# Designs tried in a protein design chat: miniprotein binders against q9bqp7. Part 148

Target 1, 240 residues: q9bqp7
Amino acid sequence: VPQNWFPIFNPERSDKPNASDPSVPLKIPLQRNVIPSVTRVLQQTMTKQQVFLLERWKQRMILELGEDGFKEYTSNVFLQGKRFHEALESILSPQETLKERDENLLKSGYIESVQHILKDVSGVRALESAVQHETLNYIGLLDCVAEYQGKLCVIDWKTSEKPKPFIQSTFDNPLQVVAYMGAMNHDTNYSFQVQCGLIVVAYKDGSPAHPHFMDAELCSQYWTKWLLRLEEYTEKKKNQ
Below, E stands for the ipSAE of ESMFold2; O stands for the ipSAE of OpenDDE; V2 stands for 0.75 times the mean of E and O plus 0.25 times the DockQ between their complexes.

## First folded at step 15 (miniprotein)

Design Gg5 (at its last look DockQ between E and O 0.49; V2 from the best seeds 0.00; counts 0 for: pae E 2.1 > 1.5)
Fold by OpenDDE base, look of step 15:
Structure Gg5 (fold): chain B 240 residues (1-240), chain A 97 residues (1-97)
Amino acid sequence: as target 1 above (240 residues)
Amino acid sequence: SPDEIVKEIEKLAEEVRKLLKEGKYDEAIEEALKAVYEAYEYGDPELIAKVELLLAEAYIAAGDPRARYIIRIAKDIAEWLGSPELIEEVEKVRKKE
């Protein structure tokens, strides 16, 4: 049980989308401060086993690709992910910002992969927007807040070259999503709350993306795990 | 399910053994690499070490010098796990090099 328990949901906020569809999605800039990001917390609290396996995987990749080849591979993976997020932001942004759509960004297997998911996405409320949990003292940059099949979700977009049909195969992504939800639900910059999460795994070959929907119950379960990771991070920083 | 992933990796491992027996070393390497990447994605150290050893066997059969490095990875995993059985398996493969 977390020592510093805090609720994921804010009872003072209504679950009902305020009828005013914000004409423009929120884009709050991430402030550079001493507050740890969700990503930093998760990276610094990986298990010894996870760290060990990642190092072995890196050694294997260097063996197969060489050092320069591995650097190139890593750079390409990062670039593909970045371009995919930029393309999605462009697609999900209001039409006035669409005039500058680089058509080349839209011609990717990843964009093709998510087309069936995008059909079920509506009511975009935030894109590439910063969230801060003031009480728990962490920050994050969420990809998207929108309705998926009529349910308001924090949506996290991921790229993969391999099928990830199970939520368990997404590693710490569920923790990231609920961390963003909990922060947003208690961030004064947001007037609404979210009860659901969605992880979308897009594929390079254009095969249909896998949506991993997280209901309120599953979000609550992962929230407890997130709080434990945050406590572990806090303890590690006190001992440094 | 986790069980389905393990079964898929085991199926790949069996295919590798079959291909090795048939003398199809390049195909064995290809299937072994698939098994290794799936095992790393699954994240089970014991399974990773086992499929790394299969890949090492395929490399040895093909005369590929990469076998030495793969055996080292499997050894590091076996030692980290403290598995006497896996350490013994690693030593058996190393003796074939």
Scores: ipSAE 0.567, ipTM 0.867, lowest interface PAE 0.8, mean pLDDT 90
Fold by ESMFold2, look of step 15:
Structure Gg5 (fold): chain B 240 residues (1-240), chain A 97 residues (1-97)
Amino acid sequence: as target 1 above (240 residues)
Amino acid sequence: SPDEIVKEIEKLAEEVRKLLKEGKYDEAIEEALKAVYEAYEYGDPELIAKVELLLAEAYIAAGDPRARYIIRIAKDIAEWLGSPELIEEVEKVRKKE
């Protein structure tokens, strides 16, 4: 149990969007560089087992591909994820289309994979937007806030090859979502809050993406785990 | 869910064993690699070691010298866990090389 419990939801905020949708989704710029990010907290609080297994994964990949091949593979996976996020931001933004920026992103299995999910997404409120939790002192960059099947969600887009090709903290995806949610709900740049989360895993071969919906109860359970990781991070930095 | 992931990995492992019995070594290696990738994503070290050993068996059957390095990875995991059962399984596969 965390020593310093803090609620994920803000009772002073509505979980319903205003009657008129904004014409442009929020995109709050990231302006702080000294406050730990969600991803840094999660990276720095990996267990010894997670680190050990990651080293074994790297050794196996280098055996299969060679050192140069592994570097190229890692770079390509990173670029595919980056391009996927860019394409989704373009598709979901009224100010930008995929055709206007980079048509090559249109020919992506990942984009085909999420088409059925996108049909259920509406009311986009934020895209690639910074969040800060001033009380708990962490920052993040969330992918999307929108309604999914009528529920306002923090949505996190993930790419996956088949079989799933990298290991870095993939089981931590729910922690990432709730950390962004908690920060947004207590960030003065936002006038509304979100009580649900959605993790969408898109596949390189175009297979239908898997949505993982997180209701308020599930979010609260993962929020407790996130608070423990943040507490561990803070204690670790205190003793360095 | 975690249970669904484990079931998928076990299904892939059964396909690998079937392909090995049928002498389809290249396909067995392909399926074993899928199982290995998913096991690392799930992050269960015992499961990872078992599917790595299955991949090593496929490499041995195909005459691929990479088996030696895969067996070493499985051995490192077995020793990290301190599992006598898994250490014995590693040795059984090593002897087939």
Scores: ipSAE 0.419, ipTM 0.825, lowest interface PAE 2.1, mean pLDDT 84
ESMFold2 (binder alone), look of step 15: mean pLDDT 89; pTM 0.887

Design Gg6 (at its last look DockQ between E and O 0.62; V2 from the best seeds 0.00; counts 0 for: pae O 3.2 > 1.5)
Fold by OpenDDE base, look of step 15:
Structure Gg6 (fold): chain B 240 residues (1-240), chain A 97 residues (1-97)
Amino acid sequence: as target 1 above (240 residues)
Amino acid sequence: SPDEIVKEIEKLAEEVRKLLKEGKYDEAIEEAMKAVYEAWELGDPELIAKVELLLAEAYIAAGDPRARYIIRIAKEIAEWLGSPELIEEVEKVRKKE
């Protein structure tokens, strides 16, 4: 049980979309503060097993590709992910901002992969927007807040070259999503609450993306795990 | 399902063994690499060690020096798991090098 328990949901906020849905998605800039990001917390609290597996994977990839080849590979993966997020932001943004749609950004297998998911996405409330949990003292940059199949979700877009049909195959991504949810639900910059998460795994070959929907119950379960990771991070920082 | 992925990896492993028996070492390496990538994505250390050993066998058969490094990876995983069975399998493959 977390020592510093805090609820993921804010009872003072309504789950109902207020009729004053901003016509424009929120885009709150990330402030450079001493406050740890969700990503930093997760990276520094990886299990010994996770660290070991990732290090062995890296060593294997360096053996197969060489050091320069591996650097190129990692750079390409990063670039592809960045372009995918930029394309999604462009697609999900209101039409007035779309005048500068680089048509080349839209011509990707990843964008093709998510088309069926995008059909079920509506009511975009935030895109690439910063969240801060003031009490738990962490920050994050969420990809998207929108309705998926009529349910308001924090949506996290991921790229993969390999099928990830199970939420368990997404590693710490569920923790990231609930961390963003909990922060947003208690961030004064947001007037609404989210109860659901969605991880979308897009594929390079254009094959249909896998949506991993997280209901309120599953979010609550992962929230407990997130709180434990945050506590571990806090303890590690006190001992440094 | 994770079970379906495991079955796919097992199918790849069987194909590798077949290709090795047929003397098609380059094809065996290619299929073994696929199995390795799938096992790593699944994140099962035991399965990773097994398919890494299979890749090592394919490299050994091809005379590829990368076998030594792959065997080392499999050994480290086997030791980390504390699996005497996997350690023994690693040693059997190492003796073929």
Scores: ipSAE 0.032, ipTM 0.509, lowest interface PAE 3.2, mean pLDDT 88
Fold by ESMFold2, look of step 15:
Structure Gg6 (fold): chain B 240 residues (1-240), chain A 97 residues (1-97)
Amino acid sequence: as target 1 above (240 residues)
Amino acid sequence: SPDEIVKEIEKLAEEVRKLLKEGKYDEAIEEAMKAVYEAWELGDPELIAKVELLLAEAYIAAGDPRARYIIRIAKEIAEWLGSPELIEEVEKVRKKE
């Protein structure tokens, strides 16, 4: 139970504006400041079991690949994710004219994987955009804000090299999504708010991506868990 | 769902045991590795230990010295959990080495 509960939604802000879609999605620059990022908070508040398993995973991969092989593997996973996000930003941005020149960026199993999801995405309002929670003092960089099947969502894109569906590999991602939602809803750079989230897991082989929709009730449940993680982080920083 | 993932891992485990009986050790190792990666992505330490031990059995059958390092990982997880059942399973596999 959080000691310092704070609402995910902003009562001073409309969640259903009657205005038309903006022509250009928002892209607020990420500022380097003294407050923690969402990913930093989550990394530093992992459970004892998660920390233990992460260390064993590294040991196991180093045994399998060697030290240099492990470094190469992690670099390639990072590059694949970066390329995927860059391609999605290009596809979803109306001002991007580099789509023709960068055909290699768009030729990806991951991009094929999400095509059926993209058919349900409309009204893109933000891409690769910074958020800051003015009251709770944390920052993040969200992937996308758009309508999914008529619901305005914070959308998080994830890659997987496994063709089989795995929801469990995204178990901390719901906290990341709701943290971004709360930050955006209380960030003066944004005039609107969101009540829903979406996590999309794309596959390297092009098999259909798996969407994981989060309605307002589910987001509220995860928001409580996020607040606990943020409180835990603050206590750790105070003891340092 | 997580339950469907566990069922898939169990199917892979049965295939590994079949391949070992047939003497197809390289294929058994490949299938066991699939189960291992799925268990690690699921993040269930008990399941991880069990599929790592299955991979270790495949390595033992193939005469592959990597078995000893895989058994060590399973042992560390079993000790972390404090599970007498898993510790016994680790010892049974170690005795086959």
Scores: ipSAE 0.521, ipTM 0.845, lowest interface PAE 1.5, mean pLDDT 84
ESMFold2 (binder alone), look of step 15: mean pLDDT 89; pTM 0.890

Design Hh1 (at its last look DockQ between E and O 0.73; V2 from the best seeds 0.62)
Fold by ESMFold2, look of step 15:
Structure Hh1 (fold): chain B 240 residues (1-240), chain A 91 residues (1-91)
Amino acid sequence: as target 1 above (240 residues)
Amino acid sequence: SAEEKFAEIIEELAKVIDEYLETGDPELLKKIEELFKEALEIAKELGNERLIYLAKLALMEFKDAVEWGDPDLMREVLYMLEWAVEEAQEK
């Protein structure tokens, strides 16, 4: 159990946005300073088993593809992720529909993959927006805050070339979502809070994406695990 | 000014990173590291501790993203660079 527990939800905040809220989703700029990001904390606190398995996978890929082939593989993963998130921001933003849109950006198996999910998404409140936990001192960049099937969620979009996720993206995805949620709920840039999460895994071939809904109880369970990772990170930095 | 020079280097960095993502050319990784180093030297000449920290952090996170194939970390690097241009030019 974490030594410095802090609640994920803010009892002084409504989970219902004001009726007079702006029609444009929030996009708070990411400002890096000395506080760590969610992704930095998670990358630096991988277990020895996770690091070993990932290194073995990397070496096998290098043996199969060569070093240059592996770099090309990873650059393509980055490109697909970047384009996928840009396309989703464009699709979900009212302002993007009023200006010239890059047609090639919207042509993707990943975008096809999420179409059935997007039918259930409404009330977009934030897109590609920074969050900062003022008390726990960490920062993040969340993908989306919107209603999914009537529940306001922090939504995290993931790409996968194969039905099986990458090793590094399996156990940490729920931790990312709850870390962003906790930060948003205690960030003065936001006037409301979110109690549910959604992880959407999109597939390169256009196969239907897999949604993982996280209700408030499940979010609270993963929040405890996130706090442990943050404590581990803090302890590690004290000894370096 | 040196602030404008810093912003120009960061804009070039973002462009070269995009080219790396598009082509997979490993030679661009060397150029990216050189541009981060150049940005760091300009930040040191300015005596701006925030820009010095940013240049060091962005390079470290870029290298980690490439080493482990972490697209979330790569996206954070790219958004951080967008912010860095505005921070360097302050209006």
Scores: ipSAE 0.602, ipTM 0.835, lowest interface PAE 1.4, mean pLDDT 84
Fold by OpenDDE base, look of step 15:
Structure Hh1 (fold): chain B 240 residues (1-240), chain A 91 residues (1-91)
Amino acid sequence: as target 1 above (240 residues)
Amino acid sequence: SAEEKFAEIIEELAKVIDEYLETGDPELLKKIEELFKEALEIAKELGNERLIYLAKLALMEFKDAVEWGDPDLMREVLYMLEWAVEEAQEK
């Protein structure tokens, strides 16, 4: 049980999205504070088993590709991720704010993969927006807040070369999503709250993406795990 | 000014990172690390604790991103560089 329990949901905020479709998605800049990011907390608090599995994977990849080949592979993963998020921001942004759509960004297998999910996405509230949890002292950059099948969600877009049909296969992504939800729900820059999360795993070959929907109950379960990771990080930093 | 020099190094750093992302050339990683060290030295000379922190964190997250192949960490690094330039120019 976390020593410093804090709720994921804010009882002072209404669950009803104010009926005014925001004409423009929010894009809040990162605040100028020396605060750890969600990704940093998760990376620094991986279990010995997680580290072992990742290291084993890395060593296998280096054995297959060589050291330079692995660095090239890594750079390509980063580039594909960057381009995919840029393309999604362009697609989900209002037409008036569209800088010159690089048509080449839209011609990817990952974009093809998510087309069936995008059909169920509406009411975009935020894109590439910073969230801060002042009490728990962490920050994050969330990909998207929108309605998925009529439910307001924090949406996290992921790229994969391998099928991830189960939420358990998404590693710490559920923790990342609920961390963003908890921060947003208590960030004064946002007038609304979210109760659901969505992880979308897009595939390079254009095969249909897997949506992993997280209801309020599942979000609450992962929130407890997130709090434990945050406490572990905080303790680790006090001892350094 | 030292602030202008800092901004120039960060802009060069962003360009070299983009080149690394496009080419995958592992020799660019050495150049990126050198540029981060230079940026950190200038931040220390400026006595700006925020810039020192950002430069250290960005370098650390960059190394972690490359080590683990984490695209989320890499995106945060790029954002921190943009913010570091803005912080250097507001003064």
Scores: ipSAE 0.569, ipTM 0.837, lowest interface PAE 0.8, mean pLDDT 89
ESMFold2 (binder alone), look of step 15: mean pLDDT 80; pTM 0.764

Design Jt1 (at its last fold request DockQ between E and O 0.92; V2 from the best seeds 0.79)
Fold by ESMFold2, fold request of step 16:
Structure Jt1 (fold): chain B 240 residues (1-240), chain A 98 residues (1-98)
Amino acid sequence: as target 1 above (240 residues)
Amino acid sequence: NEEEVVRLILEAYKYEDEGDYEKAAELLIRAVKLARELGNPKLLASALFLLVEAFYEMGRYEEAAEVARELVEVAKKLGDKLMEDLARWLLEEIEEER
């Protein structure tokens, strides 16, 4: 139970754009400062069980690949994720030109994997955009805000190789989505709010991506868990 | 011979995936013995780490605690603070059971 509860939704905002909203998706620059990021909070408040599962996976991978092989694998996974997000930002941007488009980014199994999801995405409102919760004092960089099957969502894109060991090691992906949602809903750079979330897991081999839809009730449940993690982080920082 | 230790541990991971902790423990006991004979503390820690889990899942808590205590000492020798902290946490989890 959080000691300092705060609502995820802002009753002063609607989930409809006003008539003067720009047709170009918002991209608020990230301002690095002393307040923590969502990912930093989650990383520093992992339970011992989560840390155990990640170490178990790491040990197994090192045995399979060798230490150098594991380092190469980890670097490659990070690069693939970065390029996947860059490609999605390019695809979803309405300001497409031949000179702005890097065609090498579009040749990816991950991009093939999400094509059926992208057909259901419309009304893109934000891409790779900073959010700040001005009251709770945390920041993040959300991937996308758009309608998915008619519902305005904070969308988080994840890459997975076929065995998916990375996604099984943590259960924090829903917390990341709701933390961004709550921040956006209370950030003065945004004039609207979002009440749904979507986690999309894309596969390297091009297999159809798996969407994980989160309605407003489910988002509220995870929001409570996020608030507990933020409290834990804050207490840990005070004691350092 | 280090390759044999790696093979035993990886096979134990497969048996743990299937829920066969007794077979995993059998392989890991052999891996631990061989890693000690080779004087390879990294492989020893890897084998001990998985063996604690195997004994814990079988309800063999005194044996799990013995293995976890050795893992603490091996992790300290390696300077592996993360593994040391995990091994101490595992000891606490074992003590909460019995």
Scores: ipSAE 0.719, ipTM 0.940, lowest interface PAE 0.8, mean pLDDT 86
Fold by OpenDDE base, look of step 15:
Structure Jt1 (fold): chain B 240 residues (1-240), chain A 98 residues (1-98)
Amino acid sequence: as target 1 above (240 residues)
Amino acid sequence: NEEEVVRLILEAYKYEDEGDYEKAAELLIRAVKLARELGNPKLLASALFLLVEAFYEMGRYEEAAEVARELVEVAKKLGDKLMEDLARWLLEEIEEER
């Protein structure tokens, strides 16, 4: 049990999204401060086993590609991910007319992969928007807040070259999503609450993306795990 | 000769993926020998790193510990702090299984 328990959901906020479709999605800029990001907390609290598995993979990749080849590979993966997020932001933004969209950004296997998911996405409330949890002292940049199949979700878009059909194969991504949910639900910049999460794994070859829906119960379970990671991070920083 | 070492290690990865740790260990022992002869500490570290896992999965804990200790020293010489810390952790895990 976390020593510093805090609820993921805010009882003071109405569960009902205000029925007014916001004409414009929120885009709150991330402030660079001393407050740790969700990503930083997760990276610094990885288990030795997780670090071992990542190093094993890295060592194999370096042997296969060479050192320079591996650097190029990692750079390309990063660039592809960035372009995918930019394309999604453009697609999900109501202000961007099809004419202003870089057609080259839309011509990707990843965009093709998520088309069936995008059909079920509506009511976009936020895109690439910063969240801050003032009490728990962490920040994050969430990809999207929208309705998926009529349920308001924090949506996190991921790219993968390998199938990830199960949520368990997404590693710490569920923790990231619930961390963003908890922060948003207690961030004064947001007037609404989210109760669900969605991880979408897009594939480079254009094969159908895997949606991993997280209901309120599953979110609560991962929230407890997130709190434990945050406590571990805090303790680790005191000892440095 | 460096290409041969790389080949051996990559083949060992495939055997480990198949659960054939005995065959993996055989290839890695050869890779370790060749890497030492070449004086390539990076390839030596890579071979030793995977060999610890092979011996551990086989229940050959004494040999796993010996390889892990060598990996600590190789990683120190390379200045690879991450590998050193992982090798130390592997050694701790091996000692708990004894």
Scores: ipSAE 0.779, ipTM 0.956, lowest interface PAE 0.6, mean pLDDT 92
ESMFold2, look of step 15: ipSAE 0.713; ipTM 0.939
ESMFold2 (binder alone), look of step 15: mean pLDDT 84; pTM 0.828
ESMFold2, fold request of step 16: ipSAE 0.699, 0.682; ipTM 0.937, 0.936
ESMFold2 (binder alone), fold request of step 16: mean pLDDT 84, 84, 84; pTM 0.827, 0.826, 0.828
OpenDDE base, fold request of step 16: ipSAE 0.770, 0.770, 0.767; ipTM 0.955, 0.955, 0.955

Design Jt2 (at its last look DockQ between E and O 0.83; V2 from the best seeds 0.77)
Fold by OpenDDE base, look of step 15:
Structure Jt2 (fold): chain B 240 residues (1-240), chain A 102 residues (1-102)
Amino acid sequence: as target 1 above (240 residues)
Amino acid sequence: SPEEIKRRVIKLILEAYKYEDEGDYEKAAELLIRAVKLARELGNPKLLASALFLLVEAFYEMGRYEEAAEVARELVEVAKKLGDKLMEELARWLLEEIEEER
């Protein structure tokens, strides 16, 4: 049980956005400060087993590709991910911003992969927007807040070369999603709250993406795990 | 040539990865023992660390905990010499896991 328990949901906020559907998705800039990001917390609190598996993979890849080849590979993966997020932001943005759509960004296997998911996405509230949890003292940049199949979700888009059909195969992504949810639900820049999460794993070959929907119950379970990771991070930093 | 030996070491380690993926840890260990020997002869501490790292796993999975511990201890020392703090930390952790199984 976390020592510093805090609720994921804010009882003072309504699930129903006030009738002024902002015609434009929120895009709050991330402020660079001393506050740790969600990503930083998760990276610094990986288990030894997780670190071992990652290092084993890395060592193998370096032997196969060489050091320079591995650097190139990692750079390409990062670039592909970035382009995918940029393309999604462009797709999900209001039509007025469409005039500058680089058609080349839309011609990717990853975009093809998520087409069936995008059909179920509506009511975009935020895109690439910063969240801050003032009490728990962490920040993050969420990809998207939108309705998926009529449920308001924090949506996190991921790229993968390997199938991830199970939520368990998405590593710490569920923790990231709930961390963003909890922060947004208590961030004064947002007038609404979210109760659901969605992880979408897009594939390079254009095969159908896997959606991993997280209901309120599952989000609450992962929230407890997130709080434990945050406590571990905090303790580790005190001892440094 | 040193370059040929290096390629041979890499080949042995990569082949060992395949055997480990198949659950044939005995064959993996045999290859890795050869790789360790060649890496030492070559004086390549990076390849030595890579071979030792995988060899710890092979011995551990076979229940050869004494040998796993010995290899892990060597890996700690090699990692220290390389300045690879992550590998050193992992090697120490592996050693702890091995000691818990004894």
Scores: ipSAE 0.786, ipTM 0.958, lowest interface PAE 0.5, mean pLDDT 92
Fold by ESMFold2, look of step 15:
Structure Jt2 (fold): chain B 240 residues (1-240), chain A 102 residues (1-102)
Amino acid sequence: as target 1 above (240 residues)
Amino acid sequence: SPEEIKRRVIKLILEAYKYEDEGDYEKAAELLIRAVKLARELGNPKLLASALFLLVEAFYEMGRYEEAAEVARELVEVAKKLGDKLMEELARWLLEEIEEER
C-alpha cells in the first residue's frame, strides 16, 4: 500500500464528456517541465529482474548485429512506432488534417492490423494530448481518448513484431495507461474523466491487433501499483 | 589474428545463448568458459563482460552457486573497468541472488 494514497477517479467530474459541442479532439501541448514523465518514472523503477532481462536481450542483439546494426535496428523500430502513432492521429483527426498528412503513413502492416479495432472506436475526445497530475506532480502524453465499444477509454497503441513482442513494454503498459488516466482526471485542462483503459497491440505483418480492455476495477488495481512506482521514484531522487 | 579470435568469441557466446534457450546450461557453460579464456587473452573487456554475464546465469541454473559467485565477482570488476554502471549494478544484484540460494 502506498504511503500517500490518492484516488484515480475524480468524483466531482462526469464520466460523460459534454456531447453538446465537441468540434475537434483535444490536443494539449506537452511542455518541457522539471517534473517527471510517466515513462521516465517507469523506466527508473523497473525491477532488477526486468533490467537484467533487457540487458541480456541487448547484449545478444549487439553480438548478432554488431553495434551499428543494433543502433539501426532500434532506430527503425522507433521510427515505425512514431509513424504508426502519426498515422493513427491523422486517421482519427478532422479531414483537413488527414489531407495534409503524408499518404504513405497510412500504408503499413500496423495500420492494417488495427482496422477492426478502429471500427469500434468513436467519439474521439483527445489525441496525442499532454496530461499533468497537478497534485502528484507527473506528466505524460496520452495517445487517444475515445469510446471503444461504447466505453470511454484512455487508449494506448503499441507496436509489436510478431511472433515475440518485447515483454518489458507489455509488463508496464497497464501502469502507463492508468497513470495517464489519473493525470487526466485531475488535470484542469480537461472537464471530464475516464474510468476505462484499452491497450491495442498492433502487428507489423498486418495480423489482427489484440485489444486489452481494462475496466474501472482493473484500473484501480493497477493505479495502486503505479502509486508505488511513483513513490519509489520520488525516494530515489531524494537520495541522489 | 585478433579479428579472427574476436569473431570466434562472439560465435561462442551466441551459441551459448542458443543452448540456454533450450535449457542446456551445461553446454552453454562449456562454450562460455572457452569464450572467457579467449576474451581475456584478446584483452577485450567488453567481450569478457558479455561472456561472464551469461556464464553467471548458466552456473546459477545448474546449481553451481560457488562458481556463479566467483564469475559474478569478476564481472563486477570488469564492469567497473569499463565504467559500465548498469552492468556493475546487475552483477552485484546477481551476486546477492546467488547468496540467497547458498
Scores: ipSAE 0.708, ipTM 0.937, lowest interface PAE 0.7, mean pLDDT 86
ESMFold2 (binder alone), look of step 15: mean pLDDT 88; pTM 0.876

